# Ledger of designs, part 6: VHH binders against TBC1 domain family member whacked (wkd)

Target 1, 363 residues: TBC1 domain family member whacked (wkd), of Drosophila melanogaster (Fruit fly) (q9vgl8)
Amino acid sequence: MATAPRSLDTISLCSTVSSCPDRNGFYGGFQRTDKPKEPLSKAQIIAREKKWLYMIDNWSIYMSKNYKKIRDRCRKGIPKSVRPKAWFYLSGAYLLKKKNPNVYNELLEKPGNPTTIEEIKKDKHRQFPFHEMFLDEQKVGQIELFNVLKAYSIYNPKVGFCQAQAPIAAFLLMHLPAEDAFWVFVSVCDVYLQDYFIPGLEVIQNDAGILEGLLKKTCPPVYRHLQKHKVEPLLYMTDWFLCAMTRTLPWETLLRVWDCFLAEGIRVIFKVALVIIGASLSRHKVRKTCTGLCETLAVLRSPEEHIVEEEFIINNMMRLNLRVEDFQIEHTRQKARRAKQKAQQEAESSGSGNGHRRNMPTL
Short names: E, the ipSAE of ESMFold2; O, the ipSAE of OpenDDE; V2, 0.75 times the mean of E and O plus 0.25 times the DockQ between their complexes.

## First folded at step 1 (VHH)

Design n5 (framework vhh_7nfr_2; at its last look DockQ between E and O 0.01; V2 from the best seeds 0.00; counts 0 for: pae O 15.3 > 2, placed apart)
Fold by ESMFold2, look of step 2:
Structure n5 (fold): chain B 363 residues (1-363), chain A 121 residues (1-121)
Amino acid sequence: as target 1 above (363 residues)
Amino acid sequence: QVQLQESGGGLVQPGGSLRLSCAASGFTFSSYDMSWVRQAPGEGREWVSSISTSGGSTYYADSVKGRFTIARDNVKNTLYLLMDSLKSDDTAVYYCAKGLEYDEWLYFDYWGQGTQVTVSS
């Protein structure tokens, strides 16, 4: 498991710390912005809020008969005032909570696995350290983060706790009350990122192959550059996918990407990754300076600010001509490759552990 | 703030002509290369043409070379695409784009809302 260079654990500790938080609660770090976001007009905000509240009041109808409307409104960006409620509905967490009214509190009363508890304690202190909610152990945010992560580890013991889950849970707690955040977190971990957090990283390895195949389609010169310098996708994409971009993107871009992610699923993470990879290495002059693996990785791990800007990411993500069929084709290819690898492993009598990956050189 | 507004699209017969315009505001227009990009229904983006800051260099996709002409007016902050000898394959939404740098695989910072061009047989 690797962290991206733009993560709060790696990059943000070098940034200026302000005495006052920004509009999103950050005292420093790369997710702080000193420039106010220019808002939509009051009329546009009110109109969008009304449309969202109406959709929520008629959610079953929109999901069954007019999903494209939900998707399109997510792509435009969810108004800040309704975003928490919209995320609660988009994720299906509202149904989970209704069907399980006492489960979160019951899970909080259970002791949990001591080893898992210690891992949670180590990781929760690192989440958004410049944000007002998470400054120290006495802040409600860190207490609620521990509670959500502990409850989940008991709720889904197949996963337990994965370090990449901590930034996701913390991110949700910035928007939602603890129990609501827990159910959105359950949906994200168990449905949107299904099996991502099982030890051994088998699903993320499969998705790394899918990403590579999609890059070959969307930006062949960049694909060829990465192949030439032996830059395997797991070297740069692991943190992006496992943390659902929460440690990678500027705040406003992250919110917009999550508006889309909760509507459209993991394909959004793939598309954002393809935009970052393509735009970072699309310019020939950049590729000329990337004479090897290390130089190429450095570019991907520290994308230029304009590439991760809100409108750049959203506009270019939508312009990628990738259909569901393109993802299915690559998924099928990777499933076949994995089946061959397992058959080879059994023939060699080297063991059958699912946490082991083999490098296979290409000719 | 940055605004790109395309116009001039419409319905035309094969072999016909159209002139697209893009009004630019909110940035120093003459300091940026400008491009036209198109997207047919259900297809990916296709770069069409680009023009240097001064207008001294123009570039065209092979599919439109010899039929389309890109131009700019840095006094009026307007980009143009003159389309001649239109074919059914030219049917698309045409976008004006403010790019980073000219390159075959550029990613653009700002795009207009587009103007529909339909060439019916």
Scores: ipSAE 0.000, ipTM 0.364, lowest interface PAE 10.9, mean pLDDT 83
Fold by OpenDDE, look of step 2:
Structure n5 (fold): chain B 363 residues (1-363), chain A 121 residues (1-121)
Amino acid sequence: as target 1 above (363 residues)
Amino acid sequence: QVQLQESGGGLVQPGGSLRLSCAASGFTFSSYDMSWVRQAPGEGREWVSSISTSGGSTYYADSVKGRFTIARDNVKNTLYLLMDSLKSDDTAVYYCAKGLEYDEWLYFDYWGQGTQVTVSS
């Protein structure tokens, strides 16, 4: 009578559900925070807001001639009051909406794929269950989440719906009206995370190789540890990359990362990942305790609180001596590697076909 | 200092062809993806086409697909846009833009002064 291994009790971190939401709308969960944000002076906030408003009013000029300034301001963090509008412009969603008047409403009226609709319905309740907008099915947030995901599935039938998209859509709905959120979501899925949600995960596999190459460059001891224990990037990066860190980072960190992500693209996600991996396994003592795949993955999937803190992530991300060229080099290397592998597979498949025709004995 | 200088714009009839050029300097041209962007009067800037560092990959907006061809000469540090079957809707200032990152994100760090393309009967 082989005793069935006791299911690792998901330590339901009984995050004490508060009767009152935090400043971000969370009643509980790991993204709830009661920590006072070091208040920028009112004057500083106003000054930053004014700068953003001015940039937005002159967006085309700033994007064309002064992108560095936009980037740098995003890295400093976008003021809460202007963040929705800033994201709408940073993502290019404002152009999409302008080019596609009423398309969102038209999509809402169209019947979606029944299978996709059922998948969306099953998954929508799992998104930020402790946030005031998503507490129950009657909340506007869940309704709008369904609408945005349905609309997208119709808009881009090649992708349809992927579960990893749902937290992104929900996150956007917390900041933007439904239609604006939809267009930002379109931009994120079709441009920023292009082909991530297509069956086969080819793009993510390529990016896994890139991440590994960059890790080799930035943190060789950690790279060697992961190689030794056969910890492949796909085992941990999918949870980070597919949802653009929406499920991984504390709320304030997530906001800052997204400010940068929308300004600088997927490379921000790579940098954040590298910081998390590097910091989590940088200490020799920690690596010594990680004697195998499972232990190492546990460390990566549950980073220490200080590692995912806003200032820690942003400061270390900025200190990563990674140039755009470094990403390009790794991208090229991975493409070449894949092409070679494909060619080898094709050669092996073509060679196996010629052997068996010979020996039918002429009866 | 990064410099991009567009040329080759002009007045052309519908159905005509133009060839735009962009001379690049002040950076390693072969190390960056390059793009064309256009801005019609009263409209925002629209992405037109991009080309990879090696020239092996090209991308086009749906509005120009099949009509425009992007090319680059890394020895001459020059980006090209061949525009065929031009339409009135192609009337715009065309800008050369540096720096699509490997992730194909549509942000550019440097732009030229632009060259005017006018398609009119």
Scores: ipSAE 0.000, ipTM 0.252, lowest interface PAE 15.3, mean pLDDT 85
Fold by ESMFold2-Fast, scan of step 1:
Structure n5 (fold): chain B 363 residues (1-363), chain A 121 residues (1-121)
Amino acid sequence: as target 1 above (363 residues)
Amino acid sequence: QVQLQESGGGLVQPGGSLRLSCAASGFTFSSYDMSWVRQAPGEGREWVSSISTSGGSTYYADSVKGRFTIARDNVKNTLYLLMDSLKSDDTAVYYCAKGLEYDEWLYFDYWGQGTQVTVSS
């Protein structure tokens, strides 16, 4: 939500873009990774790597009897060298690939839906335009991105293709070989973000209500401000949720959030959203300058750099006073509210049409 | 690596006193402002008190003014919160935090793991 889509043609004209990528393949931009850090010692990194490899070798036991250890290790951050393998196991993609030998290659041989294929082709140039893997249409990354999205559109025709899926697939391809990335992508779309990409976007509308309820509990002054100025969640949260933060967070923060997301699911995205909203609008002096919808959205669309730093996000996410039960309560409430709203709309549609009962915002 | 470790919490009767400590490591403690933040069951985070680098300036939430005293020992790298005349409303998990923010909503780079204070008979 922070960066507007750009065509590849604008990259060579942008004065802020370096001619050389950084060590992670990024040119100048929001996701550039050249910030100073206090590194873990090499001995600490090696120790964490050994623990992860042992855990993966005993994965079924940890998943069934000691999931807390998996969760806690994800929260500390997965070592870069084992992250791809860890994500492959955390997502369950290793089982999906094992159960479906050669299916990815079979899907690639199929022609697919012509309309869907054209939509995929049009959106590929917008994914990580400042990353070396995706700068040129002839690059392997662009071909692999097209292949993963095409294969998925055939694998799940109820979804087909949604533009928000492209940055997720591109992000996974930066970490995994194409076939492995495909099966992680299948798990993300079909399990973690279940039904999010079905035409009509009904699930994200329900989740907007859940986010509001959680915000009312965690930051009442910010909740009241958003209600007063009629700032609807879909205006600021849609990209955060549909893209699983891949367009929102700087690279190192995004990696840490995904370590948690693959272990704990969508509640991590809710918690990150609550931290961004709360930290951006918590101070009374900031809310005083946000006199309406546009001013408030400007703040939420451009969070301060320190708010999206990895330790800030992770530490504040962990300090939110939210239990699993709080999410379950809000989910139940929103399902009931949405069901009543649909029943009321159906009842109104079967009655006489009168303009006086329509309460739609003019914006 | 920045670490903040709270201690000194426990069960106390109304009107009682407690002294919380926070041991800091992994950074130059004397160069940073420090704060205490609490979170009561079912409530949001509440800033309690802050102290400047030298200890020359102290700040308190209206709910604790006159009852709590914040202090620091820059030689021992330790932050303290002396709590007198405790009320049931003071029941919360108390967190040590690096920084000097005093608002209803608080976001710090580093937080301790917290120490539970329960005021009940």
Scores: ipSAE 0.039, ipTM 0.565, lowest interface PAE 6.3, mean pLDDT 83
ESMFold2 (binder alone), look of step 2: mean pLDDT 81; pTM 0.815

Design n6 (framework vhh_7nfr_2; at its last look DockQ between E and O 0.08; V2 from the best seeds 0.00; counts 0 for: pae E 15.5 > 2, grease 24.3 > 24.2, SAP .721 > .668, placed apart)
Fold by ESMFold2, look of step 2:
Structure n6 (fold): chain B 363 residues (1-363), chain A 122 residues (1-122)
Amino acid sequence: as target 1 above (363 residues)
Amino acid sequence: QVQLQESGGGLVQPGGSLRLSCAASGFTFSDYAMSWVRQAPGEGREWVSSISSSGSYTYYADSVKGRFTIARDNVKNTLYLLMDSLKSDDTAVYYCARDSLRFLEWLPFDYWGQGTQVTVSS
């Protein structure tokens, strides 16, 4: 292990902390577990590792001719020994790094925006405070976290730094060397969560509407309950989506969800959210105890342990009756809302208006 | 290996019609939404149209709505763009693009072809 906390007196002032880290490096916090991992035989583990290494050695063929196999193997769970390399390939970071030699190091040498640098310094200390990599400011993990976030803010100045990015970067550094983690981070922020972190946060607002429409389809009684008590999705889903579940799920569930997320994209985050919302409020007995907004939010913000367990999340995510078309329908509804909102905004400013502006996807 | 091969471009007069085809290979075509993207000389790329994996839903840029029709044949693994009432500003290289399954909104394209030239001139 790297180190125990710096002082036992300091440990007493923190939450419950163990002197020995768990198998994932946690000394405390909700992501620490002393439960044994669900076992596979040694032969099964080795067989899965060999399948993954072969697939990685033939990555372009699998991506082009058999993407379904990649997806199915991600859904089974990526073996721990292979997972960092698998994530590096799934994200496309291996191509980004290959095409951009020395860029990470060059970015590290540049001065950043002073305001952004101060925001990063304030926020980096809060990431996974009970994990061995991030225990204090002198740990290599906190130094590397600052470097990755600084490099990104220079790499993409349109975004700069958003606080929700810090837990994502820290999470990746637990699995990958700094430069590799940086390129996975670039892919996640710029491709998987495209435009999520642009100031104004308009994309997450649209995704809240999509989530609401999907909930109406997958669990109508829960949808009606949330509508009745005026529980807007942004009140419970914002952290889930912006941080890609890194602050929400137990560790083993988080790893499995990310195995799927890097293969299938943001739809995985939607499906996990729908499982949490549905399972938390599906029983009529629970809805009866949720007599208002505050009671309903409390249930959603602190889901029961069994709901966020690994196999429950993965199995129920796959049982959802959702097709790609269902997501496209809800996306189209959001485009219609944007067009209506822009027309209304232009009408309200009609004394000097030039017309409305449209937003289109770009290559 | 993913391959997208466009064909059917050419020279047409304003008001004319043209049908573009895109032959897809190296992946399960019916699992992917598909798009057409165009690039006029000296300009950036412009999204034209998209179709869902089943073909049940179609989407169009306002500049082409009512004039262009996107379609697909999942048996023949072919994407189509039927272009009617062509205007001079439709002149561009047209690319067939595969939408990434990894993203719902603002889907980046992970593969596209070499393009086919469409020229609308008097």
Scores: ipSAE 0.000, ipTM 0.161, lowest interface PAE 15.5, mean pLDDT 82
Fold by OpenDDE, look of step 2:
Structure n6 (fold): chain B 363 residues (1-363), chain A 122 residues (1-122)
Amino acid sequence: as target 1 above (363 residues)
Amino acid sequence: QVQLQESGGGLVQPGGSLRLSCAASGFTFSDYAMSWVRQAPGEGREWVSSISSSGSYTYYADSVKGRFTIARDNVKNTLYLLMDSLKSDDTAVYYCARDSLRFLEWLPFDYWGQGTQVTVSS
């Protein structure tokens, strides 16, 4: 009696699709929110906007002399009205665009790789399906998403297209015109997440080692739990890092994290990951219920709502006693470890070649 | 220990050319974006140019665009600045600076060289 494989119950996230979008354009899904944002006073918002506009107008001077102020303002959150411009400048996209006039339009005219184009077409409809810009193929969002992804695939043929890039591009298109979004996207993929999308995942494997090392430092009990159950970072971090948290975080949290990410780099993603992992498994009671790999992964892949809340993430991220030097030390350590492993593998492969001189008996 | 050592500065006439070099040691040079920053007498530090870790991306201040070229040799752990069509306003101490991991000039620099003097005078 062959026990029929239990149908993976498609958890029909019956996310009640509302007839009206929320304030962020979502009709449904986990990123839809009906919670009122505690409003900064209009006066406070205006004051913040003015400060950002002034900084943008004097960007080179502020970045050279007063980066700390920019960083601190990003940590407080960028006002919605100036966020697109701020991201455009923070990412260096404004320099890329200036250096490469009309390149985006030229890329749009190129045919691209047919295989890559088909992959993009298959994947574009999966990106934020509950957002007003991406509801159907006729929406401007899906059209521009295709254009940005195609353009990038031609711009950087070494990478081409990776599915994990699509949510990043879509997220940027929600905030920026297509060309500006493209250049921010180029910066994110080629600088911030450099080599993440190359076949072999070498960089993300290195970063997995870094994350593990940092976790050992910041949350030793959680580290020991993950080691005990052989929960490797690649099993849970890939979805977080490859898409820069765009599929993991609530919308408001994501926006704040990206404000910091563009200002401070990939370290922000590490810190956010450490907060999620630490908070999810910090309680001894939770670790006791996680008796193996599957249970532990389930907890990490589905963090409690309060853990991914905006203020929780930002406050705990800021409380992490991690310096830039800590990342550098772990990076160096992991690189040395990998080099040693590679050398051992090469030595083993060279040693196995000499043994089988089978003495063919002279008949 | 991280070390950055600038060289190639000197006295040059207006319209002349110089090549600056920065020798890097004590870290994996290819993992970092690098930048040139200059400081004129009595002025603050001014960003000049940046190059990504791979060398694929280069950035220039408007004041030097079309005249200066930033380059790097990751095998030699050396950063370069080719300066053409030099002007009196280019007179400054030029510093080599290391960016944070996977960052560019808009992120904090964590290490600086001692600088090399460039003087453009008739």
Scores: ipSAE 0.021, ipTM 0.469, lowest interface PAE 5.1, mean pLDDT 86
Fold by ESMFold2-Fast, scan of step 1:
Structure n6 (fold): chain B 363 residues (1-363), chain A 122 residues (1-122)
Amino acid sequence: as target 1 above (363 residues)
Amino acid sequence: QVQLQESGGGLVQPGGSLRLSCAASGFTFSDYAMSWVRQAPGEGREWVSSISSSGSYTYYADSVKGRFTIARDNVKNTLYLLMDSLKSDDTAVYYCARDSLRFLEWLPFDYWGQGTQVTVSS
């Protein structure tokens, strides 16, 4: 379920788009409009930039001896000027690129799997069509997007291509040169979103269970509402997780979330999801109007604008008292549950695990 | 329940090599990213290297890059650290640690081994 059913409805009004791109390269703005915020003072921006450049110059020391400082500075937001380099270091892509000289170019020279290449060609034109990089199929961004996705499909043939990967690759290309974007993309797909894109989507199904377990702990009334109306997490969280929020959040919120995501991993995506779910359904008045599956799902698929605003998301994420151990506990619990379900389903499919009780008529 | 047991430490001369092993039990080893962390006398713990659950991705501290290699055997439930061109500064107790790379936070590991002493001295 990598499809996003509403993206074109909000973007179809782009027939009235400006002839000039905005500061972020978009004609007519990003998917959701950001609430205007007062910029930091020039002095504050410069101070934060100096701190980030110093950390990057001493990266191994900070990673080994003071990772908390990196994490805390990511939570405050990375200055726009240093963000690409910071993401390159946070993801470990700088080591991947150094270890694999010329590998990206070598992958581009390979023909790849013909079926996979055709799938990539059909999908690439749907990523951020009103960004200056992707506006025209002849633009460098469209070529670079194809190249990154092709290279990855050859680099990790067990995955090949999944439609949800395209918005992630496109988003990274808005920040990084193609080869650097490729190595960050490799890290995101193989480390942060490990096994998400393998056919069968087993990991996202386990993570749906983790999300439910965390909801039960953090917001029991909302958990009970979802259970009552049989609102399965895969119906609303799949796009949020598979695309790492790239199709969900306003631009400035998305940047802040990714600053945290690259430092703290998938836990950030879980925390954002918990904030969206909790803020959308925590009020009894709202739950009362959500009389069933369809009404509840409509609320979760289209959260109110204030819920996805930069400061709201970040501040409420930080207020969630969830430790890395909470995720590990839920992961272990849900993996065991999923393994039992899979074993039972396979036994039922083969007819080997279940005994049949047959009553023979007498007479 | 969860057990991590290191071996392979010892006294080695500068420029020498050692191979550390960590035997894991009590959990599905192939589901977890694993790390090596060291602690020199009188210093805090220093992250050395991490490996993804599949073994497809490896990460190294700059101080050991090019000299150390992390590897795993998911059939034998064993983590390895191959240490080449050892320096006096590598003298430390080396700990095997279980982490979830997906739930990334570089120093908080949920389970640790007992440690194995590595001493680099002439």
Scores: ipSAE 0.151, ipTM 0.543, lowest interface PAE 3.3, mean pLDDT 82
ESMFold2 (binder alone), look of step 2: mean pLDDT 86; pTM 0.869

